# Miniprotein binders against q56419: the designs that were tried, part 185

Target 1, 326 residues: q56419
Amino acid sequence: MEGRTLEEVQEEVFKRHGVLVPKKELEDLAKALEEAGLLLTEKVEARLKEEEEKLKRERPMRLAGLSYPEGEREARAFLEAFRASYPGEGEEARVLLMPHLEPSRVPEVYGAALAALEKTPPPERIYLVGVAHRPLKEKAAALPVPFQTPFGPALPDLPALQALDALLPFELFNTPLAFREEHSLELPLFFLKGRFPEARVLPLLVARRSPELGEALKVVLRDFPGLLVLAVDLSHVGPRFGDTPLTRTLAEEARRRDLGFLERLAEGEPEAALAFLGANPTRIDGVEVVASLLPLLRERKGKVLAHRLDLEAPTLSAVGAGTLVL
Below, E stands for the ipSAE of ESMFold2; O stands for the ipSAE of OpenDDE; V2 stands for 0.75 times the mean of E and O plus 0.25 times the DockQ between their complexes.

## First folded at step 16 (miniprotein)

Design g_15 (at its last look DockQ between E and O 0.55; V2 from the best seeds 0.00; counts 0 for: pae O 3.8 > 1.5)
Fold by ESMFold2, look of step 16:
Formats: C-alpha cells, sequence, structure tokens
Structure g_15 (fold): chain B 326 residues (1-326), chain A 105 residues (1-105)
C-alpha cells in the first residue's frame, strides 16, 4: 500500500483534526510509515515503481503454501476436499456470492460455492468483484494481467475490460499496487480457476460504492456474457474489529443480519437488503460491492446455499461468510 | 495533540493490516501490522495513556497469535493484562484472559 506522500499525510491530519502539521514534525511518524511501506519517500517510491512495473505484466501468487498448496496436483486434491466439506447439491448461478475469508475457517461455505459451480455451465469469462483492502485512486479498479494460480494463469478478458473502462467516468486501470496482496481476488480465484480453467477473468476491486460501475457492467455483460462473482464476507464482530466482545446476543444478531441480508438479495431486492442493515452495526463487508452492483442484482431471484459465522473464542470475535446463487 | 494524531494514524493502519493479515493468513501483512502497532505502543507509553497502551498490547498479542508465535503472544497478552488490572480496564482484562487461556494450554 503506497498511496501516501508526506503532503497527503499532512492533509489527512488536517482533515481529521483541523491542524496542518509541518512536514519536519512528522518525521517519527514518517519513519514508521516508511518502514511499513505506507509513506512515499524517494526510496519507497523507487521500490514501489519497480513492483508496479512487475504488476503491469502479471500478478503472482501470494498465498500459495499458506492458504492453498503451490503444486497443481496438491491444489486439485485441496479443491476436492473443500467440495466434500459441503455434502449438498448446488444450483446453477448467473451471479455467485462467495467469501474471501481464509478458506480453512469456512470450508463448507467454499464447498457450497464449488457445488454451485458444478451446476453452472462453463462461462467464457468471470467478472470477479472483490473488496479493496488497500486504497484505490478511484472508487473501483481493475488489473488487466494474468493472475497466477496453481492451475495455471487466469488470463484477463482484455476486450471486456477495455469496454468497461471506456464506459466509466474514470480510468479503470488506476491502482496496480492495490492488487499486489489482495486476497479478496486471489482466494476466490483459486476455486474459480480450478473449476473453470478455460474462463477468462475480469479482476475488479471496489473501494467505495460506485453506481457508475454497476451501470457500466450492465452494458458490458450484455455484449460479453459471463459469470458475475461477488467475493465478499459478511458480519465482522468483536475486538478484532474494534467492537465489543462477542456474546451470545451479538452472535445471534450477526447471524440474523447476515441471513437477512442474503435472503433479501435472494429475493431480488438488493435495495431492501441494504436498507435492512441500516448503519450496518455488525459491519457486513459486502455492502459497497452490492451498492455498486444494484442494476445487476435487482429482480434476480435465487437461493442461499450456506452460511457460517466463524467464531474465534480466544479473541472474542467472529466473521460471517455465505454462499448465494442468483 | 500532535502525538495523539500520530497514534490515531498508526493505529488505523495497524488495524487495517491486522484485519487483512487475519483474513488472508499472510504473515508478511501481519508483520507490517505488528510494526505499526509497536510504533503506536511507543506513543501510548510516552503520552502516559494506559488504556491505549493496554489495548495496543492486546492487539500485538492477537497479531503474534495469528503468526503462531505463542511466546510473543503470551508476552504481550500478559503485559496487557498487568496494565489493564492496574487501570481497572475490565474489557482488556477479559480480552487478555481469554487469549491467555488458549495460549497457556
Amino acid sequence: as target 1 above (326 residues)
Amino acid sequence: TEEERKFELLFKYAMEYLRQGYESGNPEILRLAIELFKAALEIAKRTGDPEREALVLWYLAAAYFDLGDKEEARKYAREALRIAEKKGDEDVIEYAEELLRELED
């Protein structure tokens, strides 16, 4: 993550606290941020430009050997084990909502996604929409390069990406470095590429809700049909997320919010799903993506295949994940 | 204050990296979160803010727990507990005791 100069840090401090701090008084802070790669000093900028040039050619695996095996044979066995974690049948999907949480935490939720893919005719392309965990220069972004996987490279659909870019009021290819470590694309892509090895991919990130993205995608999908995947997590509750400790009451509320959100989406009522969350007190992760994609979700009915609120007792925290087909 | 603004910025990014590291299982990101939390901890100590100090110590313990470094996780959780008990911070006492229960087994 590399979106800040010292002037930008000064401006953020001013915006937050109404005081413009001289650049030299920020030097201790700047050192910590530079070490974390968050401050754009000359040395950090040079390194990040080098990384950015590499990302303009391909996006390498970052989680192989951590979240999934690096070797293709082991990765295929891993994929099959996840499918086995969900004993049910899937449904055909034109839109799939699936998680991006560490797969070992919610194996049956990823298994349900695989079950849905088994019932889904192989698409020519996959619109993979994740959640930006690093700042983007715009509300949304894409990276039009091969994403490496244990199953081979997931090739970009360049014509569809260029058509999308042409319809937006901002350049779509705007923040390559935000993709370097973005697990909300890499983790779902492992499952998608394993099931659909011939499909091309549009790797998309949303940082802030963008109605223009949804309208543009509606047009692009007409001419470039494919599978739309919302790679989002649900509730985030507990001290890990700056919240109160997980209690029975908070867990029940988080489950109710997760399921109510998913069920309203399954009824083809995405505006009602967003309204149901109100101020989003359990911090459902998918709201910015859903709010961007309203034109693609309206009146599209489907089914919730799986849900888990993953409890981590030692940290009094939980994260929800679900699988929805539309 | 200027020091409080520095703390808030470091803490904000540390929390974002901790969440991403936790969700992805990426130890490189977790180590960045730890670096930012350590910088925030130094500010909390220097400004004499024991509630912030104890809270940041607990987040450091959680980050080392995510890395599988039980020794460091226990160290920081015990430090968080000691400060929280002195201050009477019931929330951080509970946080630290729950994490230590897992780490002591």
Scores: ipSAE 0.646, ipTM 0.873, lowest interface PAE 1.6, mean pLDDT 89
Fold by OpenDDE base, look of step 16:
Structure g_15 (fold): chain B 326 residues (1-326), chain A 105 residues (1-105)
Amino acid sequence: as target 1 above (326 residues)
Amino acid sequence: TEEERKFELLFKYAMEYLRQGYESGNPEILRLAIELFKAALEIAKRTGDPEREALVLWYLAAAYFDLGDKEEARKYAREALRIAEKKGDEDVIEYAEELLRELED
């Protein structure tokens, strides 16, 4: 590696490919990429630096016109359609677990989230905790900038973010590039901003379980009350994820894992939910987020509003999604 | 071997990006997956591992499908199928045939 730091390679990979790779994996990936002739050029580094500088000001929409409408009017119609896809009524949420999967795949699950939000008094702020699908420098990160949505910018709660940072043993404001294309924040935020246009947001990503994050947030929530949102998917099964094609048996196992996880969360037993998954053979996405937020999930009883295991037919694979209110 | 290690690493990350790209619908992530799979493919070809080659070709087809590029998806799916049939890889045959069926509609 010609003098580049792992951070520079990570940044370049992110710039070039929109993916953040963990440093160790980056070393290996960097070697593999180097060997594959996919090494990041100075030009890519410069572009990544530019993108990082832009992220100091705002996080632009990346999925507008793809996953959701770009225009506000169309976006409102989109929200209404998703709400309509869930025939039930919601419940007031203090904690909302909702998916971050492509909305069109699980409309009724997002509809259930919207139903819950209808019964929820407008929060002053939303703690939006997503899954880092890209490596973070630390276990968790935040991006303290406006996130663009069709409903206007979701403004950060800087005081609350600063309070959180002060309580963490690591720098919270790390790896800004990880947020650039992170759908686990963008997709849920569309629905949240649409429902609560005046709420400030704390966009948080979890890469690895951070008990410190949960403890810090518990303290911060006392002074800065708000809605906690876990933007997580559930099981990932099938060939796309290294399994055999989706069978009845595999689907039943995925559903069992998903529902067993959600039900234990609904009973206020997040440790039991994690224990139930064991080695997580169906690859529930939200494990690290839940593991990080244990102090906030304990003893909170709630209700599972929706669940779906959505088949991707071309790859005979499926992803689980759920909506839980606590 | 070093080549095997490289393959596994490239394939691992390609799979992850394919997953993320699919879940998000983000074409840039899918393009990254494609690049990594292509790199893995070259290693598989060079090392003479047709099983890995067929598998990577199927995932390339899947990635192009996710991008909405049905033409390239068909191309790679057919190539995956061809190699898989030659080697008797029933899993990849099934995967490729299913993808091709979805691409005909």
Scores: ipSAE 0.026, ipTM 0.427, lowest interface PAE 3.8, mean pLDDT 86
ESMFold2 (binder alone), look of step 16: mean pLDDT 83; pTM 0.822

Design g_16 (at its last fold request DockQ between E and O 0.86; V2 from the best seeds 0.00; counts 0 for: pae E 1.6 > 1.5)
Fold by ESMFold2, look of step 16:
Structure g_16 (fold): chain B 326 residues (1-326), chain A 105 residues (1-105)
Amino acid sequence: as target 1 above (326 residues)
Amino acid sequence: TEEEREFEWLFKYAREYLREGYESGNPEILRLAIELFKEALEIAKRTGDPEREALVLWYLAAAYFDLGDKEEARKYAREALRIAEKKGDEDVIEWAEELLRELED
């Protein structure tokens, strides 16, 4: 007899593991456990342990057949269609900022990223930095396993990941469950792996700004050169995001914040880009990543290739996405 | 205040999962958000809070809209509208009417 309510179990599991299990699922599980004479907390912990152990071997595709095709032939055609949606030329990137929003919402923004990759010599490795949508135990995390794609597995760069871990004052590999559904890595990775099939990857997530991460990455990049990718979205405005309905005024403010942020990054002034956002009233998604990576962004000039504030009229909401090369 | 704290906790994370589902197109995450919104809705009904009830119903409608379940989306949007009109909640009235325009064929 534990004496805990379902609400207490739900909250404790979330606090310990960053996984929010609905009460209906806990109720169903408790009913089955009562019949078998097992404790609810032990079964939840065992299930989560099993999922963690699977993630220590590989990270499977979660969005194949949903956001991109599962088959390689169809996936290559998909890449070419996205490239075609951006009629311009790219520029060589040492740093690429690209979105992680559903690709069909901002096709030319992903197309601009592909155009930049066309001009970029194939790197030995890609430092892919996304935004954690689930809690991390630390400010940042990595998962040093193959990530499956329609183009084959994106293999981890284990030496570079180990070097990074050794330089950080926290454990980098201790939140594998946070990667299970993380689209901010999976969606950009589809495009990156499709263009650079031989590049290894460092799949990184940021939950909270970490100056230590940026300093460590600056050291690691010197010994393990590669392409740095910031996989971030921009403004999030409207009722979906706890905001007032989208109006022309709110949309213009969001667009101004997005472009002002990107322009200052393109000038090599990441501190000015953050200062421009202030309290981040339009909820630009990339702030914690940029704040972590300041040493890698300072004095690096480049160009904004594309931007869209994607409007969803039925929900009076919008999300911004952009492509920036440095 | 314990029910208030539980509502706010559920509502916060349900909205975060709705955003994640919207951004990724992942139906399993959308279904998770729906279950959490349903838990929050139970609290709003039990505590007799029509402002919270209408608000959560709109988010349920948005989540079912994302799943492509038009019948459930209509159902929740109409109920959100009904409560919001009775209480004069101009924001939720506007949100529900806009979503229903898309769903009415």
Scores: ipSAE 0.736, ipTM 0.900, lowest interface PAE 1.2, mean pLDDT 92
Fold by OpenDDE base, fold request of step 18:
Structure g_16 (fold): chain B 326 residues (1-326), chain A 105 residues (1-105)
Amino acid sequence: as target 1 above (326 residues)
Amino acid sequence: TEEEREFEWLFKYAREYLREGYESGNPEILRLAIELFKEALEIAKRTGDPEREALVLWYLAAAYFDLGDKEEARKYAREALRIAEKKGDEDVIEWAEELLRELED
């Protein structure tokens, strides 16, 4: 039996689970196996199953001590510093669009989100909708477990999650391993948990637009009211993302796309926001999330609180981030 | 070819991990990107595709830069530049030169 190459196993695992197993680990596993190919896959699957079983209990922090402090005291000081970076006042949010970019890159944008949260009554629950940077088995997924934060665990709203699952045409609780390293939930959750320690959370990921998700959430929100948070970034431009080097023209186009998108959302016209982007040449990552949540965004007027196009000069690239309240 | 398909897969996912690593600041994700880029690089070398080789080398340099490893970043950026200059790849030349300038600061 022509044994699968290590690369084939790696590809299969990645496609199936959204996890890249390092080649070295596969090699070590293969060496430990007397039989090649089939046995390697079985061992990898067994390990992944063990990791999935861990994720049935809790989602540990992955970015503590890196993107944010691990200790609670330091984490609170971190929040205050970010809030201080935004000189403006916030507005009450029923819907909050905020970034999931590494916080140090766009501190004032996170500061604007914190300013909005200051004006927002503590919600019973937060619907946190992030972007899946890894493949999901379905268009969207949820992980119904506590997410660890420096402020204690963010507890899932199981009744609301179950209600949502019951209304979807697919299994909501899919691809648990996609949540293990997903920063689009972890980073915004730090700020949200820090501000609303008692709020339960619905951690949701969107890989592809799901109109069904928006319709289901609209129903669920009637019985389970809460704050809706879209954790999305905006334009991704430059060589790092497959473009030419960042020029004034490209930066202006990225800003135009970002602001045009946010402004149309602020006017309560999410379909117009999507249409404005067209083929999305500057790669706004929030498109699939917004497209999934149209029923929740329609006719809601709000305000753009902050926007930044953060430059990575060494790679001649930039990422857009914004904060919007509705 | 199978090798071309493998290269495209590796290079695609390496870039996705590089993006994820950049956005999150997660060094483990960046290390995964680096591993995939290195595998892609080996294929590019074996198949004799210097344009792909130069491109992968630049992405490796970017990944090491994100990790804060300026020494390795410089190494790969210089190699990217060398190959790109030899082949007349103006884009990679510009990108490698810029990365090197920023690494010297």
Scores: ipSAE 0.519, ipTM 0.808, lowest interface PAE 1.0, mean pLDDT 90
ESMFold2 (binder alone), look of step 16: mean pLDDT 86; pTM 0.867
OpenDDE base, look of step 16: ipSAE 0.373; ipTM 0.732
ESMFold2, look of step 17: ipSAE 0.716; ipTM 0.893
ESMFold2 (binder alone), look of step 17: mean pLDDT 86; pTM 0.869
OpenDDE base, look of step 17: ipSAE 0.363; ipTM 0.729
ESMFold2, fold request of step 18: ipSAE 0.604, 0.655, 0.531; ipTM 0.857, 0.870, 0.831
ESMFold2 (binder alone), fold request of step 18: mean pLDDT 86, 86, 86; pTM 0.866, 0.870, 0.865
OpenDDE base, fold request of step 18: ipSAE 0.506, 0.504; ipTM 0.802, 0.802

Design g_17 (at its last look DockQ between E and O 0.73; V2 from the best seeds 0.00; counts 0 for: pae O 5.2 > 1.5)
Fold by ESMFold2, look of step 16:
Structure g_17 (fold): chain B 326 residues (1-326), chain A 105 residues (1-105)
Amino acid sequence: as target 1 above (326 residues)
Amino acid sequence: TEEEREFEELFKYAREYLREGYESGNPEILRFAILLFKAALEIAKRTGDPEREALVLWSLAAAYFDLGDKEEARKYAREALRIAEKKGIEDVIEYAEELLRELED
């Protein structure tokens, strides 16, 4: 009648779901887990530390066979199908904004990113900046290890990462577990590695806006030039996100806010883009990344290549995605 | 009350995981969201709160919909609809009916 011991239930969460929960998030959940008969134990904490040590060596694929094919031949055909979903020509990107939403939901938006990469000289390295979906110990983090892809490992640019770390007022390599499930890096990386197989990567996450990150990156990019990629989604509206049901009016507002944000970025006016959103009522995902990277976005003019507000009528919800070159 | 605050916190985290699972297509994250929603459901049932119960049931249906488990999604959406219709919870009636239209097709 008591059911299972708290330790037994906690072990089942890890074994059954394969999701490691960062310590900060576990602390936030402590009372909820106690009320539901769940309790974090030292055994679970030891397992989390073990997984953290594995991530200090490499970051394995988590979405192969789910969001993209596991085999290299099939993965290349997959890239070509996505490119074909966007009938236009790209433009050279020195900065690329692209989504991290499940690719099958917005195929032409990823296709537009591929079109931009076709026009972009192969970079020596890619600064890939995603959105942390787990708490970080600091405002931003990196993981200086190979990230596995169907096209082989994406190797870290260790000298550039070390230079960046040296310029920040906090330890950059601060939260390895936050990278374990982080799709905002894995999904864009599939497309980037497929097109630039020789480029090294700086895999970066932003949890909260960090002006220090942008200033440091501006310095690092002078000595270590490369492609800057902002891997962010746009509006999130509807009941999935604790919001009112999607209506035509809300969808049009979300679309207008997405495009207004992107267009102001395309004019080289990132502060205006942030101001345009105000309190961010449609929950555009990219604001913390853009706010961190202001020094790299100012005065860079470009073009919005694609946008889609992906409507999911059965759940009355939508997520926006876009492709912007600067 | 403490149970009401515990429900709100648990439900908040469950929705954050559901969003991540929806965005990534990662079924392990979706299953973790389901675990949290089931815990929240038990609190809503114990406190006798039909609005919270119906909303959690719909959230479970959405999570199983994301997993492609149509039978579980239908089960939870029908339960959400039954409570919402009986208690006049108009938002959840709309949510459940829309999801069921897709699942019955």
Scores: ipSAE 0.632, ipTM 0.868, lowest interface PAE 1.7, mean pLDDT 88
Fold by OpenDDE base, look of step 16:
Structure g_17 (fold): chain B 326 residues (1-326), chain A 105 residues (1-105)
Amino acid sequence: as target 1 above (326 residues)
Amino acid sequence: TEEEREFEELFKYAREYLREGYESGNPEILRFAILLFKAALEIAKRTGDPEREALVLWSLAAAYFDLGDKEEARKYAREALRIAEKKGIEDVIEYAEELLRELED
């Protein structure tokens, strides 16, 4: 690349694509790009700052019209179709593990989540814990602003978020740019908001295991009861993720890991679930989230409602998704 | 080398964004991945590593495919295949051939 700074790249990405890369990702990217001879410019920092300022007000939809319909009527039809894709009945959830993968890839898994939500009394608030696919300044973060959905804004529970922040040894409200494009929150939130329009939301991201988060949430949940949602995917296998093409053996291993993980969670043994994965050779996405929420998952028995290992044929790769109720 | 380290970092991040972009369906993330892959490609070309070059080219093809740009995807897949065949990189050959088959439909 001709002597473009990371900031120029970010600016170009931002200008061309409206994507704002988080400062730490930019720093890591800048470091990678500095190491690559690509530096961040002041102009990109100014734009990032502007986007951060916008995120102080609301998080707009990024995947409306792509992953789900933008219009409310169409969005409701979308929900019904996904629910219909799962032929089973749900169970009442106190904790829901659901995917954040592109919905069209695993419709019945999202359908299972919807089935569980049908059996769940409307919560006052939803603790939505996603995976940070971008670097965070801290191990975990929250964005205390409305998240836009086709069903209206998902409003933050500010009192509960503040209570959580007060119990954490780090600033919870960090890295707002990481939320801008984070699908691990947006996609599950579509389904959650559609089912529970009046529920407030605590949008949380986990980048690294934070035992402190689980302990803090356990305390907060006493005063601020709600539904806990883990928005996580499972195995990532194949060439896209650094493996050989998906074989029967590799697929069987991915399924074994996914189901073994979910089943142990369903038995109320989250530590055993983590131990079962070991080095996590099939790259289960939700490990850091589960590791952070151990205090909330212990001794809770539940049921695996759905699982799918979805093939991406063009790359001979696959991603696991599951729905678990606790 | 510094260039090799730079390549590995760029390629790593590009793959992460490619994954995220694919999983989310967010075209902006995919476009960002493409930029990083292009940077990595230039390094691979400069360092004269055909294996790295072929891997990046395939990854670019995948990213463009995910964007719905079949023309660019075909272009990069063919280039990946050409280099991979020339160098005997079996994995990339298989990946590129599979992607090209999907692009013909």
Scores: ipSAE 0.020, ipTM 0.304, lowest interface PAE 5.2, mean pLDDT 84
ESMFold2 (binder alone), look of step 16: mean pLDDT 84; pTM 0.838

Design g_18 (at its last look DockQ between E and O 0.57; V2 from the best seeds 0.00; counts 0 for: pae E 2.8 > 1.5)
Fold by OpenDDE base, look of step 16:
Structure g_18 (fold): chain B 326 residues (1-326), chain A 105 residues (1-105)
Amino acid sequence: as target 1 above (326 residues)
Amino acid sequence: TEEERLFELLFKYAREYLREGYESGNPEILRLAIELFKAALEIAKRTGDPEREALVLWSLAAAYFDLGDKEEARKYAREALRIAEKKGIERVIAWAEQLLRELED
């Protein structure tokens, strides 16, 4: 098989599918594709480069018209409907854990997040920490550009981002392409921007646990106070994720792990929450994020507002989602 | 073997993209998953591994289902079922049957 460059594969994938595969993933993919005999072309590289250049200016919406409405009026109605789906009242949040799953799957969980935000004074800035579903060059990354939303652009807090970068042992502003399609930021940001239109945002992704990130953020938060948001999902179980079909036993185990994780976080014991999961056999999504933010989660008591294990019947699989305030 | 390694790599990434696509609803991600699964499928066919083939076929069916392409989803689910039944792969049989039931109007 004539060896295609990773860039060619990336470009081809991008050309064909509009998906930019991160370089490391591309390396792995390219290696896979090289191994599979799939070629990366110069055109793909050029397009990826172009997309990367665009990401220097703004992050466009990718899920508008799919996961949420594109129009502002419709988007506001969407927010209201989601809030209505949660019958309870929220609590003031200094830290908010909320899902990043497609909103329609767990509306009441997002509703709980909105309820919490209603009780939260408008923050000057939001530290939005998502899960990197694509490889990052470093353990964590930030994209210091406006993120488009139906409510207008979520503007970055550049001073706070710079302060954070200065405290990290690695370059924070890495792997911009990883942000292009990352839903773990886009979906929560819709709700956050809708509720707090004037808040600046620090869009952060975690690929691997970074204790340095938590320590740095703890320092930055002193000078740049704001709302910390963990955009994470919980258990992923069933055939879609490599398990047997969802059974009562498997569902109970997933719920046990999800709630046990959230409850320990609610007690201000994030290390205990991580320890409780062990090898994480139900694949709780937010482990690396929580592990990175330990200094910010310690001794903070809060409340679990919502939890759902959402069944996808066609694949007999389920995903856990929760809302926690601290 | 190199082919087995490649299969595992392709399948891994395809599953990751399938997961991401499912979670986000992003059709572009799902399309990427599909292409990777197709590549994995070709390897599975070449290596003569019916279990891997059946798993990939079901995964393709799931991906097309996520895209809303019921026709292609049915096609791949049926093929997954066929291979799985032929080889006695009980897990895939159950999964394919379930998916087909959901695809029946």
Scores: ipSAE 0.555, ipTM 0.855, lowest interface PAE 1.0, mean pLDDT 89
Fold by ESMFold2, look of step 16:
Structure g_18 (fold): chain B 326 residues (1-326), chain A 105 residues (1-105)
Amino acid sequence: as target 1 above (326 residues)
Amino acid sequence: TEEERLFELLFKYAREYLREGYESGNPEILRLAIELFKAALEIAKRTGDPEREALVLWSLAAAYFDLGDKEEARKYAREALRIAEKKGIERVIAWAEQLLRELED
């Protein structure tokens, strides 16, 4: 029932188009919104500037009360419920792959991540690498500010972020607005901060594969050791993604591609994992992150702890999620 | 045409918002997707393109389903089905029939 004002709709649409959206595409979108009666450009510009300035100081919770509880006590109970949904033991992770899909859709996959964290010595810092759902000015970005959580602020590791920025051929701190809504960082961070309350964080996004990011991170991790987390989802199949309805055969194919990808990563063969996917017909979105981080994944063996292809029966669509420790 | 290009742009971003809302569980993103789909629907109706109209209507049904608004979801799914059956748009027929079966519990 609660609608949004025209200004609020316009504001959110323009936030998605950042500085690096092609100018013609942005102009076409503005024209389409004007023809639909939704364009209020002057107010949108003011709101974007306001939001950008806020994000240069801190990144507030946006999913508290939606995907996880806002209160600390309730948030801790929430973590334990997710852990309980995975009855197995974890394994120490030097690299952890975990999902960013809404946690209630794949509770045991997040539970497996928690099980791995139980076996992992508390790191001094966490390199949290998510998938940009908004355009970035460059192939990758970071936001060097505290991220609020129910467990207190997750503080940035500024020396490590500065070292990373210095090694890249582009400015790392390039698109603050892309972090405003980015659930691929916020959802995993809730679990990570809950288990490692003293760890600092490097909140990173990848929009397009960046070999230079992986090479730079390999250097930075030598001087600033920590836990590397790939916060990525796997196959996306079905009508929500422009596909045919999900059949048993398509679901089996999506599982095979998800598991084949994860298992090749677990053998320390990330190039083989990418080659196995070919043209990526089931749209595993983790591929750009893996392709960026090859130097950190080679020859590192581990284990797949969990996988789910989460079927949504009404739309016959599915998203794969997995937990991998290396 | 210019209107067809503008439809494609609106539909592209509306679907990205729908995916983001689905993945994050964020109802504000879902409502934004709905507003963009409604804008795209208006263009599809003006240009008389039944395939585009049916796709947008199904997408609206999926967005309202995600919000838990079963009344609106049924409304849009039925309208998508009606157009798709009349025009032989097989993929939307399949999509709409499945969604309606699940909404008629």
Scores: ipSAE 0.469, ipTM 0.801, lowest interface PAE 2.8, mean pLDDT 87
ESMFold2 (binder alone), look of step 16: mean pLDDT 86; pTM 0.863

